# VH-VL binders against q8is19r433to663, part 23

Target 1, 231 residues: q8is19r433to663
Amino acid sequence: GSNIIAQQITIIDNEMLMAIPPSQFLHKSFSKESKSPQFHDMVSKFNEWARWTSSEILSKEKLVERVVTLSFFIDLAKSCVELGNYNAANAIVGGLNHSSISRLKLTWERLSTKVTQDYDRLLSLFDLSMNYKNYRDEIKSTKAKIIPYLGLFPKDLIAIEEGNDNFTNNNLINTEKFRLLYQTIKKIQSYQQPLFTFKTSEPIKQYLKNISNGLSEEKDFHSISHKLEPR
Below, E stands for the ipSAE of ESMFold2; O stands for the ipSAE of OpenDDE; V2 stands for 0.75 times the mean of E and O plus 0.25 times the DockQ between their complexes.

## First folded at step 7 (VH-VL)

Design y7 (framework fv_ebronucimab; at its last look DockQ between E and O 0.27; V2 from the best seeds 0.00; counts 0 for: pae E 18.4 > 2)
Fold by OpenDDE, look of step 7:
Structure y7 (fold): chain C 231 residues (1-231), chain A 123 residues (1-123), chain B 111 residues (1-111)
Amino acid sequence: as target 1 above (231 residues)
Amino acid sequence: EVQLVESGGGLVQPGRSLRLSCAASGFTFDDYAMNWVRQAPGKGLEWVSGISWDSGSTSYADSVQGRFTISRDNGKNSLYLQMNSLRAEDTALYFCAKEGSDYFWGSYEFDYWGQGTMVTVSS
Amino acid sequence: QSELTQPRSVSGSPGQSVTISCTGTSSDVGGYNYVHWYQQHPGKAPKLLISDVSKRPSGVPDRFSGSKSGNTASLTISGLQAEDEADYYCSSYAGSNNLYVFGTGTDVTVL
């Protein structure tokens, strides 16, 4: 079940990724929603995946059902990684790491050893240490089509844009700066390719595209969590 | 308005113990990791200890490892630092600091600080 | 113990621009894309000035800006004002046993 869902998520994310004009990555355009609407659409979707993850888990009143749902989303994140959709995987992991979810000790304790190990691997993969070293190493090793974690693009581009002057001390064009920018943008564009391996399930895709309609508000997550598992 | 108020500081002799408290208000306390940061007189900032929102994870600077214990009571919106085997070098203003969170950007800044409580270790 | 290196002091006249550098090693600290800056006035608690290299929290004037190149983050204060006289600290999340590292601090004086 998780694989089919992961495929549809990946189709959605890839469509959104492909819809981002490269110009939205230039001149720190991504810093303003008005200048980068497609970029921010994908950011919103990223957050939506996270919220969806938390909301679904919190919607399960019975412990057994909650454990199954938690296991599902861990598997879903894993499946996303296997499909090369690191963006969605990281979003789901974010939802799993939300305080309202993390505090559900009865639920977490009942996960199988395998699922727990899978989750630990996901945490390791998306560890922020060393500037996402594990993640960066992972994506460098793959030649397959991937959907990278979108959040690192702005960070990398800002470092180039602001860390280098447009002109050298001799008032020459800083060609190195622009080379770096060009390479980064080209890398992004290389990920903006169509998917050829997945079949669209229109019902599932439409459900996932409109997933927000049935989600709990984040502001309610803690309250719900406490009701489920009082501490 | 976010407020962090430290207390429990004072003058203590080496080898003694002291317990610091931080009262938090103005935000959902159990949603955020909390930290202690100290500043020796005339010196810079030094991270001391951190605790996750549910106390599931704690961390310490090497300088205090084994001597200090960080804890929290989410029901009371309070952060604590139990300091044992105090040394002269522990003399500092101790700040309670709240972690910020931005899931998409993955930033872990200290967005709010208390005014600090002074700990003086002297014979 | 790992630390970020800052100049001890920086000075400028009102209206001038000053820059504070924060330098470390990626192998030691690692999280330099997550550099934050704090302002601390005498006798006051630190205040978050810049987050994530270049983001300004609400209430921070535009004349404060952050950047990074390689293993060096920089805080620039444009249009220096008297109230900017303070200590400034960079910080980074390391993600190790020592989760957070602070810079050595920079005393900014307005002449």
Scores: ipSAE 0.245, ipTM 0.727, lowest interface PAE 1.3, mean pLDDT 91
Fold by ESMFold2, look of step 7:
Structure y7 (fold): chain C 231 residues (1-231), chain A 123 residues (1-123), chain B 111 residues (1-111)
Amino acid sequence: as target 1 above (231 residues)
Amino acid sequence: EVQLVESGGGLVQPGRSLRLSCAASGFTFDDYAMNWVRQAPGKGLEWVSGISWDSGSTSYADSVQGRFTISRDNGKNSLYLQMNSLRAEDTALYFCAKEGSDYFWGSYEFDYWGQGTMVTVSS
Amino acid sequence: QSELTQPRSVSGSPGQSVTISCTGTSSDVGGYNYVHWYQQHPGKAPKLLISDVSKRPSGVPDRFSGSKSGNTASLTISGLQAEDEADYYCSSYAGSNNLYVFGTGTDVTVL
């Protein structure tokens, strides 16, 4: 089921989150892979979750199979949100609204009403409008352990770094800038908590960790999509 | 390469309607949010309206709220602006503008613009 | 919608540096790094010149630079050239209603 898969994805994502030292968020280190290897490992996996979603849907030549697969990934993203894994959920939603997937009108129109509503809610949650306001409101209101969408932290840290000088006009240290940086780092660290609630399925975990080995490349998605639904 | 071609402008009496179109080419249209920006003769730029890649989110400047409707047809790579109850102050060159994106990120920047279509509202 | 404040005009001789200010509030220029600059030659569409405060798109000369301090963004043109004579607009994301605002525009004259 989708819940079991979501649990294993969450184990994998949390292991990567726990491995990121705070130094990889300092001095824009995240812009260089050599200075932020664990951060980039998690970003790479985020992109793999997205590619996996798109590739699996596009691999289904028969319409009925494609609808089942689309429905499965919507339910998987929903399960990730329910487990507090917003990082993987956002990646899967990204794969679902990739242009090569969203154009598959015959496939999308065959979804049940419930699955369509689930997708609409997921899309609204990760809408980029107003600096991800819906997402930010969601994570503020929850009390449970979460795995946050990792991509927002570099944007927030860059905004603080570039929006504030290190020194005031009177050549004094700008303590407000460093307070903002510290608060953001502490927020990241607050999410770096062990995950004890799910039992590892080693076969499933190994499949998910090596998922790139069998995926179609994104450069091929457009041609596959047009073969499946030419209009 | 990237091209945005506006059409549908013209001379119209106050209170009437016009529908603007923008034909897009040279990029994957349904990956990007799209916007309308206008410029009255001899004046600066004014943002009018924006729409997300999937039409799920729309927004409007206060000056046009309730009178204008933005829409898109991703199957035709086209952006639209339905302008109702036109007023003299709506007289402007109307630009279609594409938001930039590095991956799936919106940046609220307008990296490509059309050449505009003139709307003149005069009695 | 409020506009971001820019000087009406700025002039410089070839080779000089000019700086254009763009002043907003803590809910737009001060609150976000979605501050952009556009160049518009007469009769032409605007072109994106600087994005995200300081990033140059491909093909923009390095004599154009951007910065921000507090609620004020700045565009600096170093080594002013005749082709830089144009109108310049800043813009910013503004607030929670998914709104954009442009600056009032600055006419740059090369003497």
Scores: ipSAE 0.000, ipTM 0.407, lowest interface PAE 18.4, mean pLDDT 84
ESMFold2 (binder alone), look of step 7: mean pLDDT 90; pTM 0.929

Design y8 (framework fv_ebronucimab; at its last look DockQ between E and O 0.02; V2 from the best seeds 0.00; counts 0 for: pae E 20.2 > 2, placed apart)
Fold by ESMFold2, look of step 7:
Structure y8 (fold): chain C 231 residues (1-231), chain A 123 residues (1-123), chain B 111 residues (1-111)
Amino acid sequence: as target 1 above (231 residues)
Amino acid sequence: EVQLVESGGGLVQPGRSLRLSCAASGFTFDDYAMNWVRQAPGKGLEWVSGISWDEGSISYADSVQGRFTISRDNGKNSLYLQMNSLRAEDTALYFCAKEGTDYFWGSYEFDYWGQGTMVTVSS
Amino acid sequence: QSELTQPRSVSGSPGQSVTISCTGTSSDVGGYNYVHWYQQHPGKAPKLLISDVSKRPSGVPDRFSGSKSGNTASLTISGLQAEDEADYYCSSYAGSSTHVVFGTGTDVTVL
């Protein structure tokens, strides 16, 4: 079920996280793929998780199958949070929150109260309000191994880079800027830990690594969504 | 036959240390996450700490964080709990518990338990 | 640290049914299907009775059944027998920051 798939997603995401050298976060290197290829591999996979979620739901022409699939992805995102994989959980939530999915009123109204409440908790966790306060509070309190939402580190690093000069007006090194950058890099490195709690299912892992090749393109999502539920 | 045998309990004064051991047999020890669960006299069960099959993930209850250290030696099929800075409220029967046939952290399904070793913290 | 609420005691006559409730929150029992039940006879270690809300491990009689509705899980013992006299605990996964919570325990008496 969703727990086994969440475990394989977490293995894949952690392998990519472990592969990112710290240099890819320096000098805004993450802004250019040629300077940050491992970072961008993980960003690309994040977008694949999101597109996979939306595409699978939209592939179900029959309402009953679409409800089952929607419920499955909500449970999958919940399972990812339970495993500490906030990166994949946020990606899946992004796919569920896509306008082509959120408009499917017939599908959403058929969810159980529990599944709907699970989705509401996931939305609240990844809410943008107050600089991701709910998410930041969640990961601050956890002691277990996690895979953090990758997208916050560039935001934090850009804020430090743009809010501080390299030198003072008297041409002295601005040590506070470099202390802030170092603390952020050290925080990223604290998450780069081996993942040894899950056993690999090679067939599932290979399927998940190649998921994008069989999916509808995002440009088609609204057209498909309107065919499924015209109102 | 799965067996878990705890040892190392006893009477200690507050602020002192104890090390608990759990000897495992009858299963492939390094396939499973292991946990400590305690039960104060006349009270219910309280989860204390867990460790993944390969030591890659370790967690503690808030009540013991910073004072207790869980570890395992897969070569000896043994689980350990180092308990430092002991308090009267740590007085309990300490059980070694094996997670079930799911090999992954997060199920917290304890399918086999030892008989426990008693820790008494008293002046 | 949260505890799941269970009745302190439940009793029934041989052959009757008893039900034990286990009430948590949307952050544990209501949020996850990692809800388990344990039986503990006096002076003995707990034994796993039900896993994942309703799954019976091998060797557990079919008179034990589990279910969940909202934030409350239930263990039902149908056809109560003298050997069922014991303490019963539920447990739930409670998220990556809390991990595991146990119920307060229920003393089942066979009259």
Scores: ipSAE 0.000, ipTM 0.411, lowest interface PAE 20.2, mean pLDDT 84
Fold by OpenDDE, look of step 7:
Structure y8 (fold): chain C 231 residues (1-231), chain A 123 residues (1-123), chain B 111 residues (1-111)
Amino acid sequence: as target 1 above (231 residues)
Amino acid sequence: EVQLVESGGGLVQPGRSLRLSCAASGFTFDDYAMNWVRQAPGKGLEWVSGISWDEGSISYADSVQGRFTISRDNGKNSLYLQMNSLRAEDTALYFCAKEGTDYFWGSYEFDYWGQGTMVTVSS
Amino acid sequence: QSELTQPRSVSGSPGQSVTISCTGTSSDVGGYNYVHWYQQHPGKAPKLLISDVSKRPSGVPDRFSGSKSGNTASLTISGLQAEDEADYYCSSYAGSSTHVVFGTGTDVTVL
């Protein structure tokens, strides 16, 4: 089911997260791939999860199969959240929210009430309002090991880095700026810990690591979608 | 190449109606939210209205709420703005603007603009 | 929502640096990192200059930079050039649906 897949996704994401040197979060290094290759690897994987989600759903020609596949990925996102992998969960939600998927009204209308409710909860969790307030509130309250949505760190760090001068008006070191930076980096590092609860399924893990093979290109998503459910 | 071409502007009297169109090309139109932004002569930019790719989400500025209606035809790669009960203060160059999206960053900005169509409301 | 506050005009000599501020509230500039900057030359359509506070689209020179602190975003133009003379507008997500609010605009003059 979705749970075992979510576990393997989480193992993969966690390995990638752990591989990011903290230095790649400093001096806006994350803004350049050449300066932050591990960070960008994880970004690429995030996008890959999203594309995988959309591609798999669009690969189902039969309506009943699409409904099952759509339900699966909603459940998968839910499972990722339950495991504390918010990064993958948000990626999957991104794939589900892609216009090529959202337009599949016949498919969405046939989801069970429970699955629809689960999806609505996912949307609420990753709502952009108040700078991802719901998501931030949730991760703030958890003491468990999580994989945070990586996309917020650059935004937060840029705000600190560029929103504060290195020196005060009195030509003193702006200790507050560096305190904020330190706290943010420490928070990131606190998430860079090994997972102790999941067993690796090598076949599944390898499949997921090479998930790009066989996926449809995003440029083709809408064309495929329109063929599946013409409007 | 992304192109947005507005049309439908002209001179109208107060209280009259006008329908603007925006023809889009060079990108998958139904992948993106579209917006109308206007600029009065010698003034700044004012957001007017936005519509999601599937018309599931529509929003208006307070200044036009109840008078303007945004719509789209994805089959025709077209965006529309029906303007009713026009007022002198609606006089402006009206731009259609495409939103940019990103899976990871979650950014929504206007990455492409048309050249605009001029609407003049005068007695 | 009300417009974001920008200085009416900013001027500088070639080679100098100028900064344009964009002040909003906790419901827009302060509440989101979706602050964008647009450049508009006379008689032309606006052009996206900076997205998401500090991201430069392809083709935008690195002498343009963006930042944000609290409820104020800033656009800095370093090494001011004659071609930089234009109007500049900030924008921000306004917290509802696709609602966007623009700044009042800043006229940048190169002396």
Scores: ipSAE 0.011, ipTM 0.505, lowest interface PAE 8.4, mean pLDDT 90
ESMFold2 (binder alone), look of step 7: mean pLDDT 93; pTM 0.950

## First folded at step 8 (VH-VL; framework fv_cixutumumab)

Design k17 (at its last look DockQ between E and O 0.90; V2 from the best seeds 0.00; counts 0 for: pae E 6.8 > 2)
Fold by OpenDDE, look of step 8:
Structure k17 (fold): chain C 231 residues (1-231), chain A 118 residues (1-118), chain B 108 residues (1-108)
Amino acid sequence: as target 1 above (231 residues)
Amino acid sequence: EVQLVQSGAEVKKPGSSVKVSCKASGYTFSTYAISWVRQAPGQGLEWMGGIIPIFGTANYAQKFQGRVTITADKSTSTAYMELSSLRSEDTAVYYCARDYRYYYMDVWGKGTTVTVSS
Amino acid sequence: SSELTQDPAVSVALGQTVRITCQGDSLRSYYATWYQQKPGQAPILVIYGENNRPSGIPDRFSGSSSGNTASLTITGAQAEDEADYYCNSRDSSGNHVVFGGGTKLTVL
C-alpha cells in the first residue's frame, strides 16, 4: 500500500536531509550545485518524486488503471504528510498538479469523493498564497521530527540576506540579520535527526532510490497526456 | 507544557452512545495525531483509533469499525471519540493520547471512566 | 490484524536485570514502543524506536530489537519499576496501532 511506500520514501528523504552540511546554507551556497552538492541531491530527488508521480500516471493507457494510479499517488502524498514528510508530499502534489496531469479530465472525474477531498486538502496545505502560509502554520513551533519542504529554506535565507544590511547606519554589525540567519539554519538542523518509527525495507528502498530509470521525460508529458485523452 | 484534558466520567445505559472529549494544549495540534485507547478493568490497553487533524479522517481498529467515530476540531484543538451501541463490555477507562503519527504516544490524558450498566 | 505477544508476568530481584520481550510479525517492519503503567495511572512512554528514552525516564531502561521481537530491559531494577509494561507498534498493514497483552513486572 501507499503507507509502506511512503515510509521508505521518508527514509530516503531523511537520509538526504541528514547528509546536508549546514555550511551549504551559508552565503547562498545552495544557489550553486558545486558548493552545495548534498542540498542539490535532495532537490533532485524532490524533482524525481514529482516526475515519478506524473510519469506513472501517464504510463497507464487504460482509464481505469490511470484512475487507480492517480488515486494511489494522492494517497501516497497523504501518507507522506501523515508521516511528517512534507517534502515528498509536496513533490508528489507537484507531479499531480502538473499541467499534463491536471488536464486529464476523464481521469479526475472518476476519482472517489474521498480521494478528491484528500487531494483538495493537500492543495490547501501546500497553497502558495501568502508564502505557503498554510504549510508554515502546519509546522510552526513543532518539535516533532519532520522532513520539511526544503525549497522554502533557500527562499527564506535569501529573503533575510537581501532584506537586511550587514551593517547598521552606525556602521555596526547588524546582529539581527545574523540572528535571523542563525535561527533559520538552526531550525533546519533541528530536523536533521534520525527516524525512530519504521524500519528499512531494503527491496522497496532500493527500488525507490533508482526510480528514475524507468521514468518518462517531462518534455514528453504533454504529448503523452494528449494521446491518452485528446482534447 | 503539553496537556490533554479529557471530559468527565460517564454513566450510560446499554444501547446508548457516549462522546468523550480531549482538549489539547501546549503544542501545534495538527502536527500530532490523537489516539484513543481504552482499558477495561483488569485488562490491557486497547487501541480504538486515531485522527490526524489536518485531514480530519480517522483510522479505526477493526473491532470498533462502524461503532466508533473520532473527530477533531482544529479551532478548539479538541478531539472527540463517540462510541455507539454501548455494551457492558465497553465499561472502561478511555484515554486520549498525543500520538506522533501513530508510532508512539508521549502524552496521555488522565482518562475518562465510562460505565455501562442497566 | 497482527498481534503482539508478551509474557503475562515476570519477576526480578531488586538490583538485578530483567528483559521483557514482545513478539509479532509487525515488529519486522516497525519499532516497538514501550509503556509503563502503574495502578490507577495512565501509561507512561518509556522507550520508543530502537532505544530512545523520553526525558525523565531513567537510563536503566533500554530497548532492543531482533527479527520479529522487541525487548525492554531494565538494568538494575528498582522497587518503583514494579508495574505493567506494554509494547506497542503498528500492525503489519501499517494502518492500525496494536498493543501487546502487557507484562506485569514484580520486583522482589
Scores: ipSAE 0.712, ipTM 0.884, lowest interface PAE 0.9, mean pLDDT 95
Fold by ESMFold2, look of step 8:
Structure k17 (fold): chain C 231 residues (1-231), chain A 118 residues (1-118), chain B 108 residues (1-108)
Amino acid sequence: as target 1 above (231 residues)
Amino acid sequence: EVQLVQSGAEVKKPGSSVKVSCKASGYTFSTYAISWVRQAPGQGLEWMGGIIPIFGTANYAQKFQGRVTITADKSTSTAYMELSSLRSEDTAVYYCARDYRYYYMDVWGKGTTVTVSS
Amino acid sequence: SSELTQDPAVSVALGQTVRITCQGDSLRSYYATWYQQKPGQAPILVIYGENNRPSGIPDRFSGSSSGNTASLTITGAQAEDEADYYCNSRDSSGNHVVFGGGTKLTVL
């Protein structure tokens, strides 16, 4: 089931998180892949989790199979949140919320009420309203190990860089800017801890590391979606 | 300071039910599971079930399926365990514990003694 | 039936080293966690994630695992280490929490 897959996704995401040196967050290095290769590996995998989600649902020509697959990915995102992997959960929710998926009315209407409620809670958790307020509220006071949504840190770092000058009007170093940058990097480092929960299943891990092989391209999603449910 | 404060001792008749509360403080309640573990006199620890508050997902040991209900109230940071159809064999100390995603329990309540006698 | 097996009792001479073992097939996939319980008290976490100690647990406590067996080791046992010790982990399905039967440690 979805629990064992979520565990192996979490191992993969945590390995990538732990591999990112702090220099990749300095001087907006994350904006250039050559200066932030480990950061971009994790971003690339985030996009693969999202594309995998959409592609698998769209690959099911029979409605019953498509409903089962949709339900599986909602359960998978929920399992990721319950493991503390907010990064993969958000990626999967992004794949579920892709316009080519969200339009599949026949598929969505066949979900159980429980699965539908779970999806609504996932959407609320990762809603971007008020600068991801629900997500930020959820994680703000925990000392528990998590894998955070990584994409939020560049937004925060850019906001600090753009909202603060390096020097004050008196040509003094703006120490508040550098304090804010330091706090953000320290927060990222606090999440870079080993997992002490479950062990690797090597066959499943290898499958998940290579899922991009054989997935439909995003450019084809709209066409496939309309063939499945033309309305 | 992380704390779990449990409700007081109960004396019950066979066939009745008991509901034990566990109020959490000092951490983000939704990010950890709350597990319920009981211990009969002179016996070992027995996991009954737990709940992950973020989705309200309860998880029950097979032995207690159908007799136990575990809930959480995020607004009060309180978890509840209700055990129905009580038998004398249910006489035990009932603990709640903060559980990292069902992998380890790092903070325990003091326990609630439930005595079932006719 | 118990999916985690512990010896019911072990003894150690003061200052000596003792191992308390826990066996189960699920330990191939999940780490064992160890708890100490003294009479009339709630259990306390001693070791998790193979060999991590919470704050306040002396460094004479350590954990290890191999295959389907996990071990709690106490080096230089002290009188206050006399207690019941429980391992726990996931069951074979991975869905439920299980405890071993407990090991009573006597310090002579």
Scores: ipSAE 0.407, ipTM 0.775, lowest interface PAE 3.9, mean pLDDT 90
ESMFold2 (binder alone), look of step 8: mean pLDDT 93; pTM 0.948
ESMFold2, look of step 10: ipSAE 0.063; ipTM 0.660
ESMFold2 (binder alone), look of step 10: mean pLDDT 93; pTM 0.950
OpenDDE, look of step 10: ipSAE 0.691; ipTM 0.873

